# Designs tried in a protein design chat: VHH binders against Uncharacterized protein C29G2.6. Part 2

Target 1, 179 residues: Uncharacterized protein C29G2.6, of Caenorhabditis elegans (o16887)
Amino acid sequence: NKQCRDLLQCSIQKKCVNLPVLSKLVDGKNISAEMYDDIDKYTDYGCIFTTGCQDECNDCPLCLTSKLQIVDILSGEKSSAECPTLMDCALKCVAESNQDIFQINKCLRQDCAFHCFDGSCPKCSGFITRVFNQMCAAGNFRQKIKGYSGPCYEMFHEIVRAKFADRFEKNGKTRGHSG

## First folded at step 1 (VHH)

Design B23 (framework vhh_7b2m_4)
Fold by ESMFold2-Fast, scan of step 1:
Formats: C-alpha cells, sequence, structure tokens
Structure B23 (fold): chain B 179 residues (1-179), chain A 121 residues (1-121)
C-alpha cells in the first residue's frame, strides 16, 4: 500500500523508529517472532500516530484504523483537560462517515486531530503521545492472551515486516529477479 | 487474581549488589508482563525495568547496564539483579503485573507492597 509506504518513510525520517538500533539488532540475523517484542521498545507510537507522522498515518488505512480504535476506547473514558475538543471532533468524524475509512480520513484532516498539533494546544501533543504509547505498550504486554492483539499491533507488525525484509534483501548477493 | 510479594531489599554500600524477587500467587503468572518500579521520598513512582510474558526486557536509562530483570515462570517469580548500586538508587521498589482488563492509563493492575533499598555512600 503506497500510502503506508509514506508512513514507513516518515516513521524513519522523524525517528519515530530508531532505525540505527534496529538495523544493528537485525544485521546478520534471521527475522524471528522474538525480535518483534525487542523492536517494539524502539518504536514511539505517539510519534507515528500524531506528533511526527499524523498526515501519513491518516493516509494509511492500517494506521488510521489503529488510531481510531484508540479514539473509540477513549470515548468511554474522561477526556484530557488539555485536549477535550480533539476527542469530540474525532468521534464526530467516525459517526458521520458510515464506517468509510477514506471519508473519516478526509474529516480528520479537514476538521480534527491536527488542530491540537498546529500550535492551538501545545500541551496536547505530549499528553496524546503518552496515551498512544501507553495503549500500544499495554497491547503488546497482553500478546499471550489467545486472540488478543493490541490496537497498535497490526500497524507495528507491518512496519517491522517491511523494514526487516528490506534489510535482509540488501544482505543477499542478488535482490531477486523476474525468473 | 494475582498477589505479588517483593523481597530481597536491604541496606548496602555504594558499589554493592542486591537481588530483588517478586513472587506471585493465584492465577497463571506466566501470562503477565511484569515491571519493577521505584519511589524515592517526595518523588513520583517511576518505572525501572520490565519483562514481557515472552521474556523481552526494557530498562530505564538510569539503570541500563547495571540492572537485569529476569523471570522464572515455573516458580512464578520475577527477579531484579541490581549491580553497581549508587546512593541515588535508594527507594522503595515495587513489583507490578498487568492482567486482563480494561485499563487505559495504567501499565499494571496488580501491585506488590514494596521493599526498601537503601544505598549508603
Amino acid sequence: as target 1 above (179 residues)
Amino acid sequence: EVQLVESGGGLVQAGGSLRLSCAASGSIFSDYAVGWYRQAPGKQRVVVASITSGGSTKYSNSVKGRFTISRDNAKNTVYLQMNSLKPEDTAVYYCAAEGSGYYLFSDYDYWGQGTQVTVSS
């Protein structure tokens, strides 16, 4: 998915993912499930969803879905005193878009989320980053529960898969051929 | 249901070592992620180290290279090996485990009673 390629590129460029550490971790090794748990500690989900790569995340259906899952969960909790309008706006976009993820994305871009990151609410970005990181960490900690995946699992897994595959291909004698 | 009990705290000289234990009773402990936290007088409780059910570990910058977290699921116990202790490591150390349930703003839903660590100069 082209939109999610832009998210991956942004995540690396904005250092939401510590690529130098990850590259060292996977250099000369085969990818394994245990590495995913280790790589998680070098990922800043708040940076990916909001402070670093908000536009790229909103353009990537996988990322937007994960972000909206967190927003949906937060609708049952007390809004932050620092960012109450952000939550209300996001929920309005979901309610008005009949589950069309591209319409939700358009609504979020034009009316929501970004308002808290454009300087209108400077204190919001720190709070939102902490919340997303905590939610993502909680999901990873519960990975052993059968059938449970944290709200950030699918997005993180795709980023890790894409980056690790690219790294291992570069270590081969050939990158592949049409064969 | 999980009950956590910390042990192994005490008084030690700077440069010394201590090993803390967090013992669990009740449900299957191996399914929980476990963290060690500490709280110095007048300060907020902060995370020190954590270990997932799969064994992946994280450390705060202040203890990285000096502390090691490990788990023994057969004994329902998590350990914190503390080496090269400094006076600034003086705190009450708490063990916490994350269970199933809906918690948005808490890393863990089960806490131990704490164990005092005092490092003299």
Scores: ipSAE 0.000, ipTM 0.090, lowest interface PAE 18.1, mean pLDDT 66

Design B25 (framework vhh_7b2m_4)
Fold by ESMFold2-Fast, scan of step 1:
Structure B25 (fold): chain B 179 residues (1-179), chain A 121 residues (1-121)
Amino acid sequence: as target 1 above (179 residues)
Amino acid sequence: EVQLVESGGGLVQAGGSLRLSCAASGFTFSDYYVGWYRQAPGKQRVVVASIYSGGSTKYSNSVKGRFTISRDNAKNTVYLQMNSLKPEDTAVYYCAKSGDYLWGSTEFDYWGQGTQVTVSS
């Protein structure tokens, strides 16, 4: 519809997407399953949903639905029930830094994120996996580390560990041994 | 912790003026939609005025033309200038901030302690 075409135009102008991939979508051609990986590589969903094209996305039903599904997972009843502490930390991180929740790399730079995403909440494991899978699927995971090609959750673990390695070492050994 | 501290209330005669202030802390003030609500004895809290981060304002019909909302982002403060006060303006006045835009919420949260405004006939 016209609103979704406005979103596509905005995405081009704001450099949220790579033009060659977007041109295939505009041509009205069917997108194969193999192309979804390429779409994700060339799409900045944080830019589309918030920093670049928020108004155009909100006016496009497909974009708004996708955005709200991610927000619902992060703030929804089931997630809050599974891990109130993680939800409280996430909201605190957002409020403190005014960061886009669709840009996970920015959240990982906040000190408050350490206790939300370090796996210190056993009840949060299902919530963390669900949140990360949705953010990964939305393509807002921008950082690629160490040439890793495995599941999105494993890459998240490596990023969190690497980001907070200094903090672990400053607070003592990460091995769990106390001599 | 988000804090909103209202001040400037008092007793004034009908036709008089008061200026309310709300000092904000614990969040990036310039990024939020803020407003004033009031609650008269035995009634529900109702919105009287609001101001968006960009400066656009909205007023309830009962105060339109008499009240002016403004903000000073450098001082993290929102103001309500109340002119031509009427006895029916008697209420406790509260300030509030919007929810985080990041979560798609535009509802007000984080009410302060309030400041009493009493308008004598």
Scores: ipSAE 0.000, ipTM 0.089, lowest interface PAE 18.7, mean pLDDT 62

Design B27 (framework vhh_7b2m_4)
Fold by ESMFold2-Fast, scan of step 1:
Structure B27 (fold): chain B 179 residues (1-179), chain A 122 residues (1-122)
Amino acid sequence: as target 1 above (179 residues)
Amino acid sequence: EVQLVESGGGLVQAGGSLRLSCAASGSIFSDYAVGWYRQAPGKQRVVVASITSGGSTKYSNSVKGRFTISRDNAKNTVYLQMNSLKPEDTAVYYCAKDTSLYDWLSRGFDYWGQGTQVTVSS
């Protein structure tokens, strides 16, 4: 699937994946358990879906499916108890954007970002990226299904393997660097 | 480059009112959004109101119904009318060009100027 290869190249070139942070995690922690479970925390899916690699994502069936699932899930969600004003704003963005993920992202950044700074949602810095990351992995912005590779996870598995191949070869078991 | 200067703060009793002014110098004031922010000692700076170039307004829940933001493009000034003031409104108030989420996250407080102090006594 050439289209998804183009997406991977774009994601690397546009730095939608934070490779330096992943490198530090690989060097400092258990590679198999922590890095693989948390790869989505170091991936800006908003960058992949909209601002960096929109065309490459739309041409990759796995990525396009993930974007459309975001629209469907957000359209069906009620407001979040944790950040109700922000979530109500996000749902309005979905309702008024004809299910266009680019327009939803623009609406979120322009109309809803205010609620990240008004004191009602103290931990919403990166909200747009966090919502996209969670939905890519779990199909639900509130929950990540532990152990599920998700639609987006598989696309980046080989990036980790290729970039850190020598470190994986030096591990005797699924743990940090041995010896 | 546009420089914004805050004024109009002071000491007021609970239930009172104040009008803050944000005056701009520089090229084209009417082309950008402006926000009013506040910071109490030991707390994070938070937005309380914003107004777009087209006049659309937003308010935080803590001030909605009590504060009114407005702009006068002919005078290059944005106003914040504060009514029914509470002790919890005590803070330094800042105005800033509301350009993007990225600008807000990237700027240090040192780039925003000294602000105007509002003190509400009970």
Scores: ipSAE 0.083, ipTM 0.548, lowest interface PAE 5.6, mean pLDDT 66

Design B29 (framework vhh_7b2m_4)
Fold by ESMFold2-Fast, scan of step 1:
Structure B29 (fold): chain B 179 residues (1-179), chain A 122 residues (1-122)
Amino acid sequence: as target 1 above (179 residues)
Amino acid sequence: EVQLVESGGGLVQAGGSLRLSCAASGFTFSSYAVGWYRQAPGKQRVVVASISSGGSTKYSNSVKGRFTISRDNAKNTVYLQMNSLKPEDTAVYYCARGESYDILTGSPFDYWGQGTQVTVSS
């Protein structure tokens, strides 16, 4: 719980989340599937999981679980149209590292960084961030249509809700949702 | 002081060959991967070839089969043999230490040389 608070603070400090906009959208309400379209728009999940708050995410069990679920999903996906050579390399790193985040990072740096400079991925900066954002958005879309939760839905819902619960505790707010 | 110095560029006719050299100093050369990069006017700098400390090589699709990267650890030097040159190979060619770019953070390479101009006439 306390470490997940550090993740939220990191997300704000590193500008992974537009908290002023999200605060207006949530405003003490239960986060619904429809509201997740707006949450996704103002949330940089890749920043939370990797570039901005990797250590804080790894120390927050909810965030780490969501990150590992995305890694599992990526292991089963086909290469995206965005940077297909880099994506194929990244998927190979995921498949061959037995879900070990440290081995995945090592593989990405040693085997895949070349493709950031070979002309096959002109927008390599932020590629991993975009992949995580797209996986989160796709999972949330499936949740809305089929009633299945995406890897990022529960993680962000609980963290944002916990922040609002702290602010509204004096109002006698009763929690009626799963978190 | 870490330094990389490129040489061997010049003007050549299409179909010709050039050999570029990169002289390294100020670090344990044999322990690092090194790459050859190029930048054409108005374009992004892109890698064309790299060689690991162990001698494993990688090439971009645009140069594979035409360019060969090699290293001489005794001379602290990396070479790029360029054969069957085309007008689209015209660029400034740079040498850089490998494994310095972090794709998660987007940090660029450090330790670039000043570059050597290669011009291929039609």
Scores: ipSAE 0.106, ipTM 0.560, lowest interface PAE 4.8, mean pLDDT 73

Design B3 (framework vhh_7b2m_4)
Fold by ESMFold2-Fast, scan of step 1:
Structure B3 (fold): chain B 179 residues (1-179), chain A 117 residues (1-117)
Amino acid sequence: as target 1 above (179 residues)
Amino acid sequence: EVQLVESGGGLVQAGGSLRLSCAASGSIFSDYAVGWYRQAPGKQRVVVASITSGGSTKYSNSVKGRFTISRDNAKNTVYLQMNSLKPEDTAVYYCARELGWTPFDYWGQGTQVTVSS
């Protein structure tokens, strides 16, 4: 829908996605599942969800759902009961990131995932599956065998497609885009 | 994508020290968090130490005060300095690049550490 196209254009124009870095990583290579983690590192979700493109995100059901699910995961009482140490870590990430979704995501992935494997959360595999599906984390894109294609995958593909369309328009070529 | 290769394991007596190295090849290394994991026979693989892209470190309670994790981004290498080794530290040690919430992608081959009493 048009609202989600407006989100993509906003994300590019406001530089919420570091396209020069992503272009360097992708150009001359096939897009592998492993590259989705790198794409997350060069994407400013705070810019997309709040400071740069808040209105466009709120009007795009894909983006709004992703934004709300991050809050739900961090605030869910059931998840807190399953993995209290992980949840305490996650809440600290939220408190210390000044509503920057990119910093929250980075903090969660780098500082808190440790607690899934230190013995404090034996049920973490289920919790992690929910987090990957709901927070648009890169993990599910690497599980090609399971055929994951959720909202994050679709948003990523639309951003890449828009980048190639911009290149095509700039070069004035008569054929369609290459991506 | 990156490949990780562990080295530095061996046989030491209790109270001894070893330094393990995790060398990366492939794409951009400095943006990844890296963890050290170990697996003893008949037990699940568990994390012992991790270091974020910004240099923040975490340790499991069993190794706090004895192990130190560090990184050298210029050499694409993460180190685990293991001091005051105990027989309970005997395991195969693995490094893994943490991709989101799963450390099970991009495992290395492991390096054996054996601590004799």
Scores: ipSAE 0.177, ipTM 0.647, lowest interface PAE 3.9, mean pLDDT 67

Design B31 (framework vhh_7b2m_4)
Fold by ESMFold2-Fast, scan of step 1:
Structure B31 (fold): chain B 179 residues (1-179), chain A 122 residues (1-122)
Amino acid sequence: as target 1 above (179 residues)
Amino acid sequence: EVQLVESGGGLVQAGGSLRLSCAASGFTFSDYYVGWYRQAPGKQRVVVASIYSGGSTKYSNSVKGRFTISRDNAKNTVYLQMNSLKPEDTAVYYCAASRTPYSLFDESYDYWGQGTQVTVSS
């Protein structure tokens, strides 16, 4: 479609994506959510959806649909209409982080996760899992956290574990102690 | 001993105001992220307001424009000013503190208070 061709030209000029990946987005074929596991490795979603090629993406129905699907996956909700405040927040985090997955995660934790607990998104228990799955799929996540050499999904477990370590240490129980 | 203690709850008529206080003891308070939570009988506990160590604030949509969170690090205290109270605001209010900016899990907060009852009559 001509609208999607304008998106292709913009994305090449602004260096938002690898050309082979962008060709799949411009193709008139439907893109399933499962296909995003690999596409995320090559795609600067902030660049395409908000900062570099926002108008071209919004004019391309396939891109607009993909934008909404990715935001829904990152936010843990099926539809932006179900959690509009969380969606707006997540999209802003992506826009302001310029492909830095570590900064996107930090922004989501500090500014957006609040909306999972204020009663606006009751089913948001999947949000955190989806965020970490998307970060792992992007392939750059481990490079942004120097010194990590394990599987990406274990990093989330280690972050949670480290946060609890101070509490268990103060209580003088559990960690490293066996009766 | 390390603890958070809430105070200022009570019975008020709809349209009234209350100010809750969360006082910390046994630790340095200024580096902590603090949130106010509430839980009505038979409902899940939900966050209503939070304040970062640097002073930035977040509010749930249900209280935005009516509640104001603030902190006094010199007094080791965080306040929740509640205006234009509604019967739907009736709940036990808790404060929670964490060194990590906005915890993704309740259990990852470092400290929780015992709660203070707020009852708003129609």
Scores: ipSAE 0.000, ipTM 0.272, lowest interface PAE 10.6, mean pLDDT 65

Design B33 (framework vhh_7b2m_4)
Fold by ESMFold2-Fast, scan of step 1:
Structure B33 (fold): chain B 179 residues (1-179), chain A 123 residues (1-123)
Amino acid sequence: as target 1 above (179 residues)
Amino acid sequence: EVQLVESGGGLVQAGGSLRLSCAASGSIFSDYAVGWYRQAPGKQRVVVASITSGGSTKYSNSVKGRFTISRDNAKNTVYLQMNSLKPEDTAVYYCAKDRSYDFWSGSDAFDIWGQGTQVTVSS
C-alpha cells in the first residue's frame, strides 16, 4: 500500500532485502510455495522489524501485522501481540547477542525494561514468559541447566540465579573471617 | 546517596510548552541514569523518558516527538522539555535515579523521590 513506501525505501537503503536476487526469483506476479522459501533466503526480517527499519515497520500496517503474527507464532497465543514495543526490543536483544542467554538477559534488563514501565505493556511478565518458552523449546539456549525439568521461563531465571550464586560464593570467600 | 528534586511545573493551555528540572545533590550524579515519571489521579505511575550517564535517551510512545530529555552534569540537573502539550499530559511529574535491579524479580528499576511537580494542561 502507499502508506508503506517509507518501509520499502528503508528496506532497500539498509539492505534488509537483496532486491537483485529477489527480482530474478519472482518472475511474473505469482508466488508459489517454492518461491516463498527462496524469498526468505534473501530477506532479513530482523533488519526489517528491529535493527534497520523498526520505526518504518511500525508505521506500516502490513509490516506491523506481520511482526505481530510472528509474535503469535513464537508464543502460541492470540494475545501475544499486546506488547509490540517490548517485542521489538526483545527481538533486537536476541539478534544482537549471538544467542548467549546472559547477554540476552543483560540487554533485556538494561534496554527493554523501560517498556514494561512506560504503560505500553501492562502484562509484560506474561509476554516475556511466552517468548522464553518458545526459545527454550527451539533449543537455542547455550547455557541450559543440565537435568532441569521445569518450565523454560523458570529455567532462564534459574540459570541467572545459579551464576549469581557462584559469583557471590567466590566474593564471600575473599572477604575473610569476622571474629 | 543522591537525592532528586523536581521543579518547573505549572498550568498551561493545550499546545503550550513547559520545561521541568530535576536537581540532584551528591557527588556522583553523572554516573546515574535518570528517568522522568508521571502519575495522573487514579492511575499508575509510568515512565515517559530516561537518559543514561552517556546521554542515550528513551521515550514512551505517548510523548515521542513532543518531549526531549537532556542533562547537564556540570549543574547536576536533568531537564524535560515538553512541547505541544495535551490535556492527557496532566499529571504529577517525578524524576528518579536508575538502580540496576533484576528485571525478572519484579523490582522497580528506578527509585522515586520527592513530591514531584504538578503539570496541568487545560483544554
Scores: ipSAE 0.176, ipTM 0.636, lowest interface PAE 3.8, mean pLDDT 67

Design B35 (framework vhh_7b2m_4)
Fold by ESMFold2-Fast, scan of step 1:
Parts: sequence; structure tokens; C-alpha cells
Structure B35 (fold): chain B 179 residues (1-179), chain A 123 residues (1-123)
Amino acid sequence: as target 1 above (179 residues)
Amino acid sequence: EVQLVESGGGLVQAGGSLRLSCAASGFTFSSYAVGWYRQAPGKQRVVVASISSGGSTKYSNSVKGRFTISRDNAKNTVYLQMNSLKPEDTAVYYCARDSGTPYYLFGSDYDYWGQGTQVTVSS
């Protein structure tokens, strides 16, 4: 696809990606598991989606889909009417992070996740499950509660509950699993 | 509208085999990686196997050598062949589409899920 090749060229010229790593990905010859696990360190998504290559990304279906999925996650299109406090928090993260998607995601995890447990947004269970899974994969979640043997999503709830104990009496709930 | 529909689950004795199918619609199936996850009652949903748009496969250590993931782009379907089943394989099995984004930054690496199909392995 010419449009996605144009995005790739833009990303190289604007320094949105690490060219040596990108070259190895294209060739497939010297790609280690470490490169796949840390691919985010080699990519400036804010540069690709907005400041550097906005037009090329919008013209490349894979990039446009990725950008729209991120916007949907950040904006919570189907949850915006149901979760105004979470949405206000997410928009603040976007506004204060100068469109750096890594900083936006960090802000969302640190400042906004508890709104899924304070009773203001029961519909954000999918978002919280994704955050739990990412933290489990990184090991950070398990390291914060020594001796805990339960599921990762429950460990995150216990950490968040402990941090915001005064706000969780009868109003915080994790997603119930049924079916 | 994106849809993933699993089928092929059931009750089987230890040492038996099952083949799960996931029928996809509402997107260009051949352009996406697809995976199988499973969730036992009271446990976290964990990855079982994944297959890229190019056909490269990955397996969790618990199923490597016993399970095989494959895809048929003409039928918009992904399959999980499960051999040498064990009681610990008992779970609801879910099909999921890879979002195309790194899970570390953007949330789950899978953005759409099926409803699941129950697999029960008796001892």
C-alpha cells in the first residue's frame, strides 16, 4: 500500500521512529524478542499521529485505524455519556501531555483509573481489564503486593482500593464476571 | 460491525481432542492478527495462542506441542486444534482480534472479543 509506505517515509524523515530498528523489522533477520517487547521505545506515536505525519497516517488505513482506536480508548465514545468524570480526566491527560501518547497512557493509568472503581463509571471494566493485563505483563503490579496469589486484575483493585480507601466504601466495584 | 463467533467447545475426556473455530465478520480479516485466550472460573484471562496476518504463530508454554493455531483467510476463520487435553485446560475459550497497537502503550493488544465457548476436560 503506497499510502502506508508514504507514512513510513514520513516517519523516517520526521524522526518519529528509530530507523535501525525499523530496518530490522522490515528484514526480519535480526529481530529479537526484546525488540518486539520494547517496540514502543523506538516509536514516537504523537509524532506519527499528530505533529509530524498526521496526513500520511490519515491516508494509511492501518495507521488511521490505530489512531481512531486510541482516540476511542482515550475519549471513550460509547462511555462518554455514562462516564463524564473519567472523560474529563482523560481529556486533561490529552491536553497536558503535548500529544505524547506514552505520557497520555501513563497519565490515564496513574490519575484516571480509579474513576472505574469510585462508582462513576461501571462501564469502564474493559479499560481496567486492559490496564490490569499490561501491569501484570510488566511485573509492576505483582511487586506492589507481596504474598498475593490471586488474579492480576484483583491485585490491581486491591492496590487502588488501598490508595483510595476513603473513597471506596460501598461505591467501588471491579467488573463482575458472568457467563 | 465487528463480530467474532466461537464454536466447537464441549465435554471431552483427558487425552482427547477438540477443534475450536472462530468465524470473523465486519473487517478485513486477512489484515489482522488473531488470538485465542482462555479463562477458568475466578482466574485471569490468559493468552493461549496467536497467529499473525502473515501466518506466524506463538504459543503459551502450557500448550506448546499440544495445541495448533491456524487460519483460513478465504473463510474468515481461525482455528485452534487441541490435542492431549488435560483437566487443567478446562476454561471458556475466547477468540480476539489484535488491535494493531502495542499493549504496553495503548491498552489490550486485542480490541474485539467473541462470547466464548466452554471446554470441559474430565479426568
Scores: ipSAE 0.000, ipTM 0.097, lowest interface PAE 14.8, mean pLDDT 65

Design B37 (framework vhh_7b2m_4)
Fold by ESMFold2-Fast, scan of step 1:
Structure B37 (fold): chain B 179 residues (1-179), chain A 123 residues (1-123)
Amino acid sequence: as target 1 above (179 residues)
Amino acid sequence: EVQLVESGGGLVQAGGSLRLSCAASGFTFSDYYVGWYRQAPGKQRVVVASIYSGGSTKYSNSVKGRFTISRDNAKNTVYLQMNSLKPEDTAVYYCARDLTGSSWYPSGDFDYWGQGTQVTVSS
């Protein structure tokens, strides 16, 4: 519809979207199918929903629905059961930001994100496990695991979580850098 | 094995400058956003700056105009040029590989962190 076309124009004009990369994805003959699926990597959703194109997004039903779904995810009813400390932090961000999604995102990034690495929210590593899943699909890890013939998603979930916990602990005051 | 190694931190006087470097290995560097984050004593880890492989940059409001992020894809290195340093810039600075340019996700939208480098700004 017209409103969503206005959102697209705004996203381009405000540089919420990385046009040089999109040009390569659209026009490139040597781009893999995975690059098309990864188009979200080159999109600044905060810019689209809040700082660049808020009015155009609110007028586009698809964008408004996505924006509200993001708010719902950030409020995370299901995350409360799995990540109570992160959830309490996120709800405080929502409560204190007067429904401004930019302020909510800033608060989450600055005040809550470290809970993904302090052991209180192992499930927060889902994004990292998706990255490892893509690497496994490329075969890089699969050949190093004798007898493993399927996707390695769940196995690497615990490995990634363990590595993040160890790395965070090494930056604590108890372990020094022995260089 | 993916690795990010920060360097360039140190002690500097207020108004001075430092250049941080982050050397990356074990992956196709040009395919990823890379960002700088910092954590001051008793504070949360916060985003400082990020850069896409094509050169697009984002800065936190607290450092905009003073810090410059850049990258050299041929050397698999990202830099943070810090000018007009203030005591409130004192923190451990971390380099992180970021798969996404989404500004709405918490600072956890990455798949690897460096070990950090200490920056101390005296009066």
Scores: ipSAE 0.000, ipTM 0.110, lowest interface PAE 15.8, mean pLDDT 62

